# VH-VL binders against q96il0: the designs that were tried, part 55

Target 1, 167 residues: q96il0
Amino acid sequence: APERGAERRDTAPSGVSRFCPPRKSCHDWIGPPDKYSNLRPVHFYIPENESPLEQKLRKLRQETQEWNQQFWANQNLTFSKEKEEFIHSRLKTKGLGLRTESGQKATLNAEEMADFYKEFLSKNFQKHMYYNRDWYKRNFAITFFMGKVALERIWNKLKQKQKKRSN

## First folded at step 3 (VH-VL)

Design f5a (framework fv_ebrasodebart)
Fold by ESMFold2-Fast, scan of step 3:
Structure f5a (fold): chain C 167 residues (1-167), chain A 120 residues (1-120), chain B 108 residues (1-108)
Amino acid sequence: as target 1 above (167 residues)
Amino acid sequence: QIQLVQSGAEVKKPGASVKVSCKASGYIFSNYGISWVRQAPGQGLEWMGWISGHSGYTNYAQKLQGRVTMTTDTSTSTAYMELRSLRSDDTAVYYCARDHTYRGLEFDYWGQGTLVTVSS
Amino acid sequence: QAVLTQPPSVSVSPGQTASITCSGDALGNKYAYWYQQKPGQSPVLVMYYDTKRPSGIPERFSASNSGNTATLTISGTQAMDEADYYCQTWDSSTEYVVFGGGTKLTVL
């Protein structure tokens, strides 16, 4: 019977791993690659005086990270499942078992796997096109809000200088 | 219409052999494989093996190694499953099912089943 | 031996949603398939490739496969859905094809 209680809750409901940066970090922290997506998560630093606009930017970046992590976790799982089914089907067609006489997993050579890669890329072409479109859209939105935050910080600095001059 | 039609019920004594047939119609026989699955009374499904409709290549479940032989006759679109050295625990309904060799391991059409009873 | 674990029975009232689970390590990187078997009849493929429904199967049947657990869901369950349900995958460590132990769905 599998052991219980060893499961660490280090994955968000969306399938994104959660990591804590070292205490007293004053900057964004980059973690190890996620087990499912193979992408490194970023933990964003939250300033004490975060403006509503800064909060909106941070949340947008976090949402984009979660979307990206989930897309690649699902893509990697789909690739793995289809690869195994392809290998099984080809070995079955050849009359070969799934294991060699030494007990090792039977595999296909690179030339035989070329058919799978061509089919996988073809089947996923439209999905990857939509992913790229959404990825650019999200990056444009992030850049736009980064610009707005930069302008807000410039305005606040100018306002503080004006206030000191009037005193 | 796609159909798999199996041979009739058999009653055998321990140590005998049985050969079940499965006649396919409504599709190109050589484009698919045939898997054999059995079900003992009141129990679940057990996969026995697979045969290619094209090449005649076979793969058998380890538990049945040396006792089962699967063959095909492409001219009659018929698959056969022979089980030797019958035991009382071989009493089951034996099904043939069409297997998508290149799409994965889905069994989309099944024969009506053949009851094989092994009794002394 | 590779094991696909199903609950032995599930009971629902007509019109309610039935959920039948199938758990096993092989499901983490392999597709799940589902079959319906009524007494005295041959199995019928009701779901394939984790989530896909064959033509002729009612739209109230749906399925998912997340992690090591595949789930068959029947919404608005009808008396005619009363049957044994089997999940299936494959695993090279035991035999080519592995079936779950089956779940008896009772609709009353």
Scores: ipSAE 0.000, ipTM 0.543, lowest interface PAE 12.1, mean pLDDT 81

Design f5b (framework fv_ebrasodebart)
Fold by ESMFold2-Fast, scan of step 3:
Structure f5b (fold): chain C 167 residues (1-167), chain A 122 residues (1-122), chain B 108 residues (1-108)
Amino acid sequence: as target 1 above (167 residues)
Amino acid sequence: QIQLVQSGAEVKKPGASVKVSCKASGYIFSNYGISWVRQAPGQGLEWMGWISGHSGYTNYAQKLQGRVTMTTDTSTSTAYMELRSLRSDDTAVYYCARGPLYDSSGQPFDYWGQGTLVTVSS
Amino acid sequence: QAVLTQPPSVSVSPGQTASITCSGDALGNKYAYWYQQKPGQSPVLVMYYDTKRPSGIPERFSASNSGNTATLTISGTQAMDEADYYCQTWDSSTEYVVFGGGTKLTVL
């Protein structure tokens, strides 16, 4: 058995730092996880001279983030609620109380919980398929607009270089 | 201890309705659901629908929608299945079976009634 | 639309192992259940949750569910095991309960 101080030191994480945007960053950055969706939000940088196309891309990314966050917040809530209802229903069916004699929450075994997971997955299969479909559609649209923005920036740079050379 | 007792055999004419009862005993009725399963002579088992012993919420087989109604009387621990617009191909033994309280909980049909023969003939 | 397919009949000699299969896409995501029905009697639960045996069912009954195929196995088959066997699962898409077509086990 190692000394108590050595045990604590060995298990403690080292080199962990908070993620934060660099000072005077002109780029997007990632925030802490949302309590309900467990997804990290992205803060989008807005340039002073944002083009209409750049604005459309940013809004599409923001709307996609809101949609994704809402979906997973709702899904996690539904999962927790239905899991609790399932456990209570099974315990009632078995004639058991919600607490053990020791005051701990009564628990179902792995086989019984596997039944809930199979049912939840099956029940929500179509919902998850539609989510995946919409996720791909949204990411395709974002990629498409990112390409358009890139082409716009290339064209503007070429136009500026031509103007300078002709001056 | 646990028992499901069904009503007696019925003979009906085509177009009539039949109502079969299933009286439960030996357990808390509202802690379980009841499913109805029928079996035509020499054929397999066909699920008809499910009813909650607590809420009375129902879920019916698509083939029977509009013709079947399931109800419960919690005070007498009895489930009922009414089938309307009877046809000759509705001739079958009708079973009630104890199952899950929550329709997605997946519990087995652990106790079955003795069956009720319903004959539809002119 | 969901279907569970069973062989219509299986024959074994007394003391031999009987194997009854049940196939369907729903079994990949749902538990399999097995019921024994003797002539003129109600079905009796013999296996549940893929592999579990109810109290009172002999240990020679066992079952599995792998991929889309569930199997009921009866070792040392006895004359008293002669019956129709039905598999069952739960399907949330089109029907909440689906039964297989049944298998007649004959012990000769």
Scores: ipSAE 0.000, ipTM 0.460, lowest interface PAE 16.6, mean pLDDT 79

Design f5c (framework fv_ebrasodebart)
Fold by ESMFold2-Fast, scan of step 3:
Structure f5c (fold): chain C 167 residues (1-167), chain A 120 residues (1-120), chain B 108 residues (1-108)
Amino acid sequence: as target 1 above (167 residues)
Amino acid sequence: QIQLVQSGAEVKKPGASVKVSCKASGYIFSNYGISWVRQAPGQGLEWMGWISGHSGYTNYAQKLQGRVTMTTDTSTSTAYMELRSLRSDDTAVYYCARTQVYGEDAFDIWGQGTLVTVSS
Amino acid sequence: QAVLTQPPSVSVSPGQTASITCSGDALGNKYAYWYQQKPGQSPVLVMYYDTKRPSGIPERFSASNSGNTATLTISGTQAMDEADYYCQTWDSSTEYVVFGGGTKLTVL
């Protein structure tokens, strides 16, 4: 059976990257920040004796990670595009070129950039509210299943103690 | 393979309602949204609304507000679009299409379309 | 509401370059997306994020977005490229998806 070290995710138009942890890792592994989302992916170690409940928890955490990666990759690309267009628009309005005399990209001062950030946050308000609600639901579900896994492990310890007594 | 498979063609009378299904496969349904887009015969594409595959949150085109309802069944990875109080100008091919969870991205995967004909 | 304007039709000879424009104020700070639709078929995403091409789309397809006008360019146009082309963007002020009216590309 070949080792399955790569995390599989749908390729988003935003260019969400894949990462491949060391194939023989015996622990959860944390990768480098994704190019687009700037979030560090986690590869979850799969124990040989993983219970169905443990598998469900792991898959839920993996799905949540993939969802977060895709959301923030798209958000960051949209932010960068709109920021660049805002700067270009303001520089043209001021009669300035897109490059300085030194050949570097021209920039706006902090007060002008604050206008952009305010506008960006305002027009993305509903999108961010949807994200926060989904984030809350996902974390609630993860916490619930973490509790179930903990109870299962306690029960298994009790069963092992009982079996040792019967032997 | 990633795909969206829609229910079959429907013929309805004015005033009736229609419910079109869209079954997703090959990806994690809850990580994406589904948009519904319709196309009247010989006309262009018209966006109807969007639904989250995770939360079930919806955003509908203003023209259709009050007549359209979008729902999902996460257990079957299926999205539904119900359009009520049908009129002859609702005759169109209805498409489901995958988009980012909150609707601001490309429609990268499309269903095959469902023809809904409204006639007396 | 935001509007995207496309020419109704464009005609080219095989091997020539086709250019399809899409104009609207929203394109000044929003990404353009392009879809190809052949008769009886679903739309297919051919360009996204102004200039990017999905896997499986021929390299002869390219696009740009400058000012308020996005342009889809097909170099060395082939008979198989004959289709309706739609541009699309997002209007954040209304949170609506906006499609252009579509352009019928004829390859004669």
Scores: ipSAE 0.014, ipTM 0.600, lowest interface PAE 7.5, mean pLDDT 82

Design f5d (framework fv_ebrasodebart)
Fold by ESMFold2-Fast, scan of step 3:
Structure f5d (fold): chain C 167 residues (1-167), chain A 121 residues (1-121), chain B 108 residues (1-108)
Amino acid sequence: as target 1 above (167 residues)
Amino acid sequence: QIQLVQSGAEVKKPGASVKVSCKASGYIFSNYGISWVRQAPGQGLEWMGWISGHSGYTNYAQKLQGRVTMTTDTSTSTAYMELRSLRSDDTAVYYCARNSPFDLTGYFDYWGQGTLVTVSS
Amino acid sequence: QAVLTQPPSVSVSPGQTASITCSGDALGNKYAYWYQQKPGQSPVLVMYYDTKRPSGIPERFSASNSGNTATLTISGTQAMDEADYYCQTWDSSTEYVVFGGGTKLTVL
């Protein structure tokens, strides 16, 4: 489901969608952070005369954003789950309850938590390397298509200038 | 309560295809992956492949080449594994198992009851 | 694909400590996981993240992963522990899930 993120609501003749940029906007719109990934989604401006090449670029950017949000939503969920399991395991090993006398969640000190963070980063190293590799591949593809779109726009301007000179 | 419930036993002829289902319950299906693991009679565990409950992205064991397809139906929280061009050495109990975390770097915390697939002439 | 090597069988008397080893290069920088399988039943996760024990698994189960060898240790072994035990990791070079060949634990 699309992210609900429009802070400013303009009434369009055709109505308002769940996530809608301001009616008069001619640029991309940035929404609020996603609940799970904590990343802010970008809704891309679609010009009324979008070329097939511009559409390919926009779809590639949208696909890359979806991939990025999926990765970080899962990473955050995994981190939270493993952190809780680590804390519970260590508290059990120490003979402590999961709650303090005040009824709050029992926690580990900073030195004990550093153990978990180092372990988590080390054990997820390969996963993060795959993410970085894919991110570079996607970024390269986006840059390539951005270049093609730029060349198309230059070519169209040159063609229009030549037509104006001929007529 | 987290459960994975598989479809019933199948008897197939060599060259046929089989499709096993795995219905998940008790958790958010899209937050986890499903792996398929088979076990021939008296043999060990053999990983067949994985599917993301989130994206539907798959990764298959190369040994199974073009013979396996894994799919999901998120509306019913069900994973499917189809194995084609069956051979007698495909006779095995087929398990679905939940990946935790969802990707392949993790472990299998819950397993289905298994589905016996017998391939005989 | 990386290979994980387990002894085919281990025998212990009730009350003794059983040790099941799992060796492979992948274990040097990846987590080891352990499963118990009783006849006619599905595998059950008994150890994860090298040393962690799932809820419901007796405290007499412990594990370690040092260098290229992971070890599952069952102290005070009981008749109910008789089962096949499998180690598992993943192969970073191919993204394959790797199982050990399995060890049959007999409690005589």
Scores: ipSAE 0.000, ipTM 0.471, lowest interface PAE 13.8, mean pLDDT 79

Design f6 (framework fv_ebrasodebart)
Fold by ESMFold2-Fast, scan of step 3:
Structure f6 (fold): chain C 167 residues (1-167), chain A 120 residues (1-120), chain B 108 residues (1-108)
Amino acid sequence: as target 1 above (167 residues)
Amino acid sequence: QIQLVQSGAEVKKPGASVKVSCKASGYTFTDYYISWVRQAPGQGLEWMGWISAWSGNTNYAQKLQGRVTMTTDTSTSTAYMELRSLRSDDTAVYYCARDVQYSGPEFDYWGQGTLVTVSS
Amino acid sequence: QAVLTQPPSVSVSPGQTASITCSGDELGSKYAYWYQQKPGQSPVLVMYQDSNRPSGIPERFSASNSGNTATLTISGTQAMDEADYYCQAWDKSTGNYVFGGGTKLTVL
């Protein structure tokens, strides 16, 4: 337990943004937005006396963060790629170049882009629906374990008070 | 296996431009960033910038802002670094390196380096 | 901006423990990385995220990061370890990477 916790403090989980939390912090630390997902990662503080239940909750939260980071990194990259493909295709259809005379990247107006957004949302509807389903399931599990950890902490405090009074 | 292969040595006059290539193989090119690092003869390592192989997003070192452009060609898994308005103090070995943006080893694979000499 | 300071040179005898330091205010909150470079060769990652060793790097290499100073330690130093060593950190404020000035390790 405590020995293992020290090791985990030194290694960020795979799939989490590249950043460094304050080393002397006794609390969870929130980093800058990830380059891919644009989500702020959380580095979780590991107490020396972490219970098995607390460890399970922390791992569930870390796994959920990794899952969420991977989903949005993929989604953002897919969106950007398909957006560029759409713009390129439409400009080619109009007989226009990809760059303006100033060398600036050519783009479509808001009305034309609305077609892309509608198509992208429709194409990804089922994917986002399954994401929401899994997101709710994960948050329910986290809330459930948070409740269990809270009850464990209350129970342990009551036991410590009882132990002191029994002497 | 994973490999980054760079273009050959270049000799340029002051004021010219140079474009160095870095061909990646052995991994999914678009899953990683590519960083560029240079080293003047007898000097230390100097970071120049990075580019996302997927989005094309870049971030350049402030000293090189306006003179450097990084691009990628996904169809050939190749990254490019172009440096303009060359000066004698741009003489260096230029390296590309695979850059991980999630947790893990940073700059875990490097190209062999490209010597760019700027002289009259 | 962010500056990482390394001693220019460190000398050790074969079998001795070599210690190379890297100092900067940023290291109190940022991960340190270490690279080995031999003459005419590309740098090689030897340590990442303060104390993690990549596969293929000998157990003789270890590292730590405490306060504002990161330290690369080579136990039982061998002639083949003679090289330039560079520390590196990520500068959160600029999104840029910062390298130390490098340390030449001489094994006499």
Scores: ipSAE 0.000, ipTM 0.463, lowest interface PAE 17.0, mean pLDDT 79
Fold by OpenDDE, second read of step 4:
Structure f6 (fold): chain C 167 residues (1-167), chain A 120 residues (1-120), chain B 108 residues (1-108)
Amino acid sequence: as target 1 above (167 residues)
Amino acid sequence: QIQLVQSGAEVKKPGASVKVSCKASGYTFTDYYISWVRQAPGQGLEWMGWISAWSGNTNYAQKLQGRVTMTTDTSTSTAYMELRSLRSDDTAVYYCARDVQYSGPEFDYWGQGTLVTVSS
Amino acid sequence: QAVLTQPPSVSVSPGQTASITCSGDELGSKYAYWYQQKPGQSPVLVMYQDSNRPSGIPERFSASNSGNTATLTISGTQAMDEADYYCQAWDKSTGNYVFGGGTKLTVL
């Protein structure tokens, strides 16, 4: 069986635009919008004395960001692909080419495209529901760990003050 | 595998007509356009026109308008290019190419070429 | 008729970077396409929509478009890259496709 050379359609190169913040940065950096997801990546600062809780929070934030980037990159690619296929199919059904006789790209009208958007949203409804659910779960977890880290920092400050009073 | 196989070399007299065939295989013929390109000996590429394998719509280069006719046979997945009133300057290798036509002149597969010689 | 201008020839040593330019008004409005043609062979698409590389084309091939000038770049040029290179664009005014005059790349 001749191996159908899978046209490696440009899978969004997993190369997250490694926006490298300046090495001496003591804060989180926000990059430009990713070309596939259109989401702005955040580069999280790593403290020199990062606590286990702080590390866990940072990792959770990073994982959530990567998840979100991948979701939207894939969704945007899927949307673009399906939109193109829809246009081609409709033009073909109408007996039209992909270009007009003047050589311009053939397009569908707004009404015809409304059908595409409706169908696309309907088809992806469940996917969006799951995304929203997971988004809330992840953000809740992040918020919870943010609270824990805040408490830890307060506790550490209090201990340091007590030690200074005892000396 | 996607292939475009063209007819053999032709020798014609000035004023005659030539019809070159291009048989497509390995893909759905009616999903793409066919473009024709020629290349005179030692010269660059010259686009001649395109035809929709689905609609039969054509667009010819202005220079060749009135002399060129492009057709398709969907039953045989074959494209044809006829050039009439041949002149010596029509001596060239003629290529068919699969033309995606969605984003522009993306010729992703080419025939092997057909040499047409116009000599008195 | 729209005209795309290419240098007639470019020479590079093996391992060097070759750059081939294509200039025309059409490139400001539509994508550029690039074809490689070796002697006695059919043209091969090497770049589409300015900067996209077809499957099977080496990563050393890249292209960009700035204003009315498209550029094909071959990094780490190899002897096998010796060929004629043609740019192509769509003329929005006529619907015609236009090829550049071609550039002969020689690897010395």
Scores: ipSAE 0.029, ipTM 0.589, lowest interface PAE 3.4, mean pLDDT 87

Design f6a (framework fv_ebrasodebart)
Fold by ESMFold2-Fast, scan of step 3:
Structure f6a (fold): chain C 167 residues (1-167), chain A 120 residues (1-120), chain B 108 residues (1-108)
Amino acid sequence: as target 1 above (167 residues)
Amino acid sequence: QIQLVQSGAEVKKPGASVKVSCKASGYTFTDYYISWVRQAPGQGLEWMGWISAWSGNTNYAQKLQGRVTMTTDTSTSTAYMELRSLRSDDTAVYYCARGKDYLTSPMDVWGQGTLVTVSS
Amino acid sequence: QAVLTQPPSVSVSPGQTASITCSGDELGSKYAYWYQQKPGQSPVLVMYQDSNRPSGIPERFSASNSGNTATLTISGTQAMDEADYYCQAWDKSTGNYVFGGGTKLTVL
């Protein structure tokens, strides 16, 4: 049974995608990396004659992107916050200030930080396992619907050619 | 049989707190999120927040941030919603509902509702 | 501004087709969900992810989502279908679930 406590109020920021692709684009648009998730957002083009199946695929891809963006934004923010708290705690324990005499931010060495990384990964192991599972499930579903859309487009193209021959 | 069973009706004075329970049965409790939704008399549905039954992570409606706390007890497969600093406009039927994930899953099973009346 | 707009009421005669709309910018990029609520009862999921019907919901229920408008359609409407219907979507800007104001379906 997973434990509850430290992460129960840790939520991903709302509206992680802030980019605006060119209006009237006829193709998907790839934006710059998001500040928090460090992932590139994709703006999905919406055709005027989008079929219900094409809409379902697009929404599935959009929701998967948003889920992925929120997961990594939350993970990166949690990592940064806990890292700063760990450094602050260790410096306080050593009786050292947060700043050097030159006014620079005080840091810990790689060996001391290794303890933090090991603890962070261990603490978040189950979360990462569930992420990987869901990532594969979502990509499988997307691939399946991409196949359905491809078949629909082939069928429509064949119907169009047949009508042209009949004229 | 998949079921969510909520605690009974409550009558509270303004400024008091109320804690509503939602007991799950017939499925793996930790595989689902529990959302809380309320409905004032004669009004529509208002989402309050969700909690993950496996991690305890929560997301609250901004309007209720600071007044609401959601918790779970996996040993009893029960979710809880506590609302503090009650006002007359908190009078509503409070529902719990399960969803597989918070982005794409519907709320497919709902509790029977708990009437909370806030009056002097 | 995350709001889903539904007509407050829709009336239909038994056996006729009822159509309930739900409009909002979120529906252009997010799935729509539909819930039925009868007086004194909890909501019941009737349609999910735009057009999918849960097991146990009659085939006369169908739904679509095109542009910024989702539509719930009840063919051959029966007296038992008289209820309040709510649409729901996910609001990207707040990370919250958003419900429409609800539509009271009256079967006269």
Scores: ipSAE 0.000, ipTM 0.503, lowest interface PAE 14.2, mean pLDDT 81

Design f6b (framework fv_ebrasodebart)
Fold by ESMFold2-Fast, scan of step 3:
Structure f6b (fold): chain C 167 residues (1-167), chain A 121 residues (1-121), chain B 108 residues (1-108)
Amino acid sequence: as target 1 above (167 residues)
Amino acid sequence: QIQLVQSGAEVKKPGASVKVSCKASGYTFTDYYISWVRQAPGQGLEWMGWISAWSGNTNYAQKLQGRVTMTTDTSTSTAYMELRSLRSDDTAVYYCARHTPYSEGLNYDYWGQGTLVTVSS
Amino acid sequence: QAVLTQPPSVSVSPGQTASITCSGDELGSKYAYWYQQKPGQSPVLVMYQDSNRPSGIPERFSASNSGNTATLTISGTQAMDEADYYCQAWDKSTGNYVFGGGTKLTVL
């Protein structure tokens, strides 16, 4: 439906129209969960007047998102593959088929699966430690550049005020 | 009070297009997806697609790809579903329903009242 | 994920337990959902994420999901439970929702 805003919001009381185009509204938007990582991607809107520093911040955020998505997609794939291999090996050891008489996929009970979960967590401990380290490094870098962008914007406003005062 | 209110019944000729609306109230519209589901007389539920109210991203059922378009208007908290090149077998009650992404697990907890679309010569 | 198969109809006497099944390849590795639809009405969510009950749904409704089969169980079935029941699963590999064909529950 059309916007219900005032049609004459930019028209002076004297009846003359004033047009000052607003800065293009730029914001990030989120998508549905990725089928492999189960994480929601963020799609970044690129402003027309993006500074080199703002571009660097955006690229860092995009690279961090891609890295994060790849890590979790690989983790989920590894988990699923190893879980299936564990179940198949245990069923074979018991002399059981992969499917029941009803055609259902044969499964292990919670007690039997506990061994798998413990082993999976244990052997992936080092991998998770490296992930957390890199996650903190990336977020620190992003926060640092967010601060730089904020300072740049403040400085540019001050420069504009000085130029106006001088003229 | 959470509600999804749909537009009224439509009668169309074969080859025409129909656009059904679904107005949401009582929650933050952009926090949820809207799915469209149809049901032919005496038949089961058929999923048509979903749209994210936040991103505008869509996913359509393969059978309907190329004939269906889903959109949203966040200023009015309204979702739309347009179906083109109508056939007699498109006669159905069309429903909208809200849900979250799969990973959050909350699914179709509120449905619209349904819109009957009749396609006849 | 191709298809979710439900029996077309299930009949039960008042006070008896009704069981409605939903079968699909590796369904137990996905979340299953259940909807109740009475004639002329919109569907109502009665079970989500395999076995969770929404607020307002009676305790006599329960569900499970393992292997290839999800089951909706209604204990002490009442005449008011007579309706069509649909299962649904999310297939994350395709990003699609799939509904079962529906089961008509008759309370005789």
Scores: ipSAE 0.000, ipTM 0.447, lowest interface PAE 18.3, mean pLDDT 78

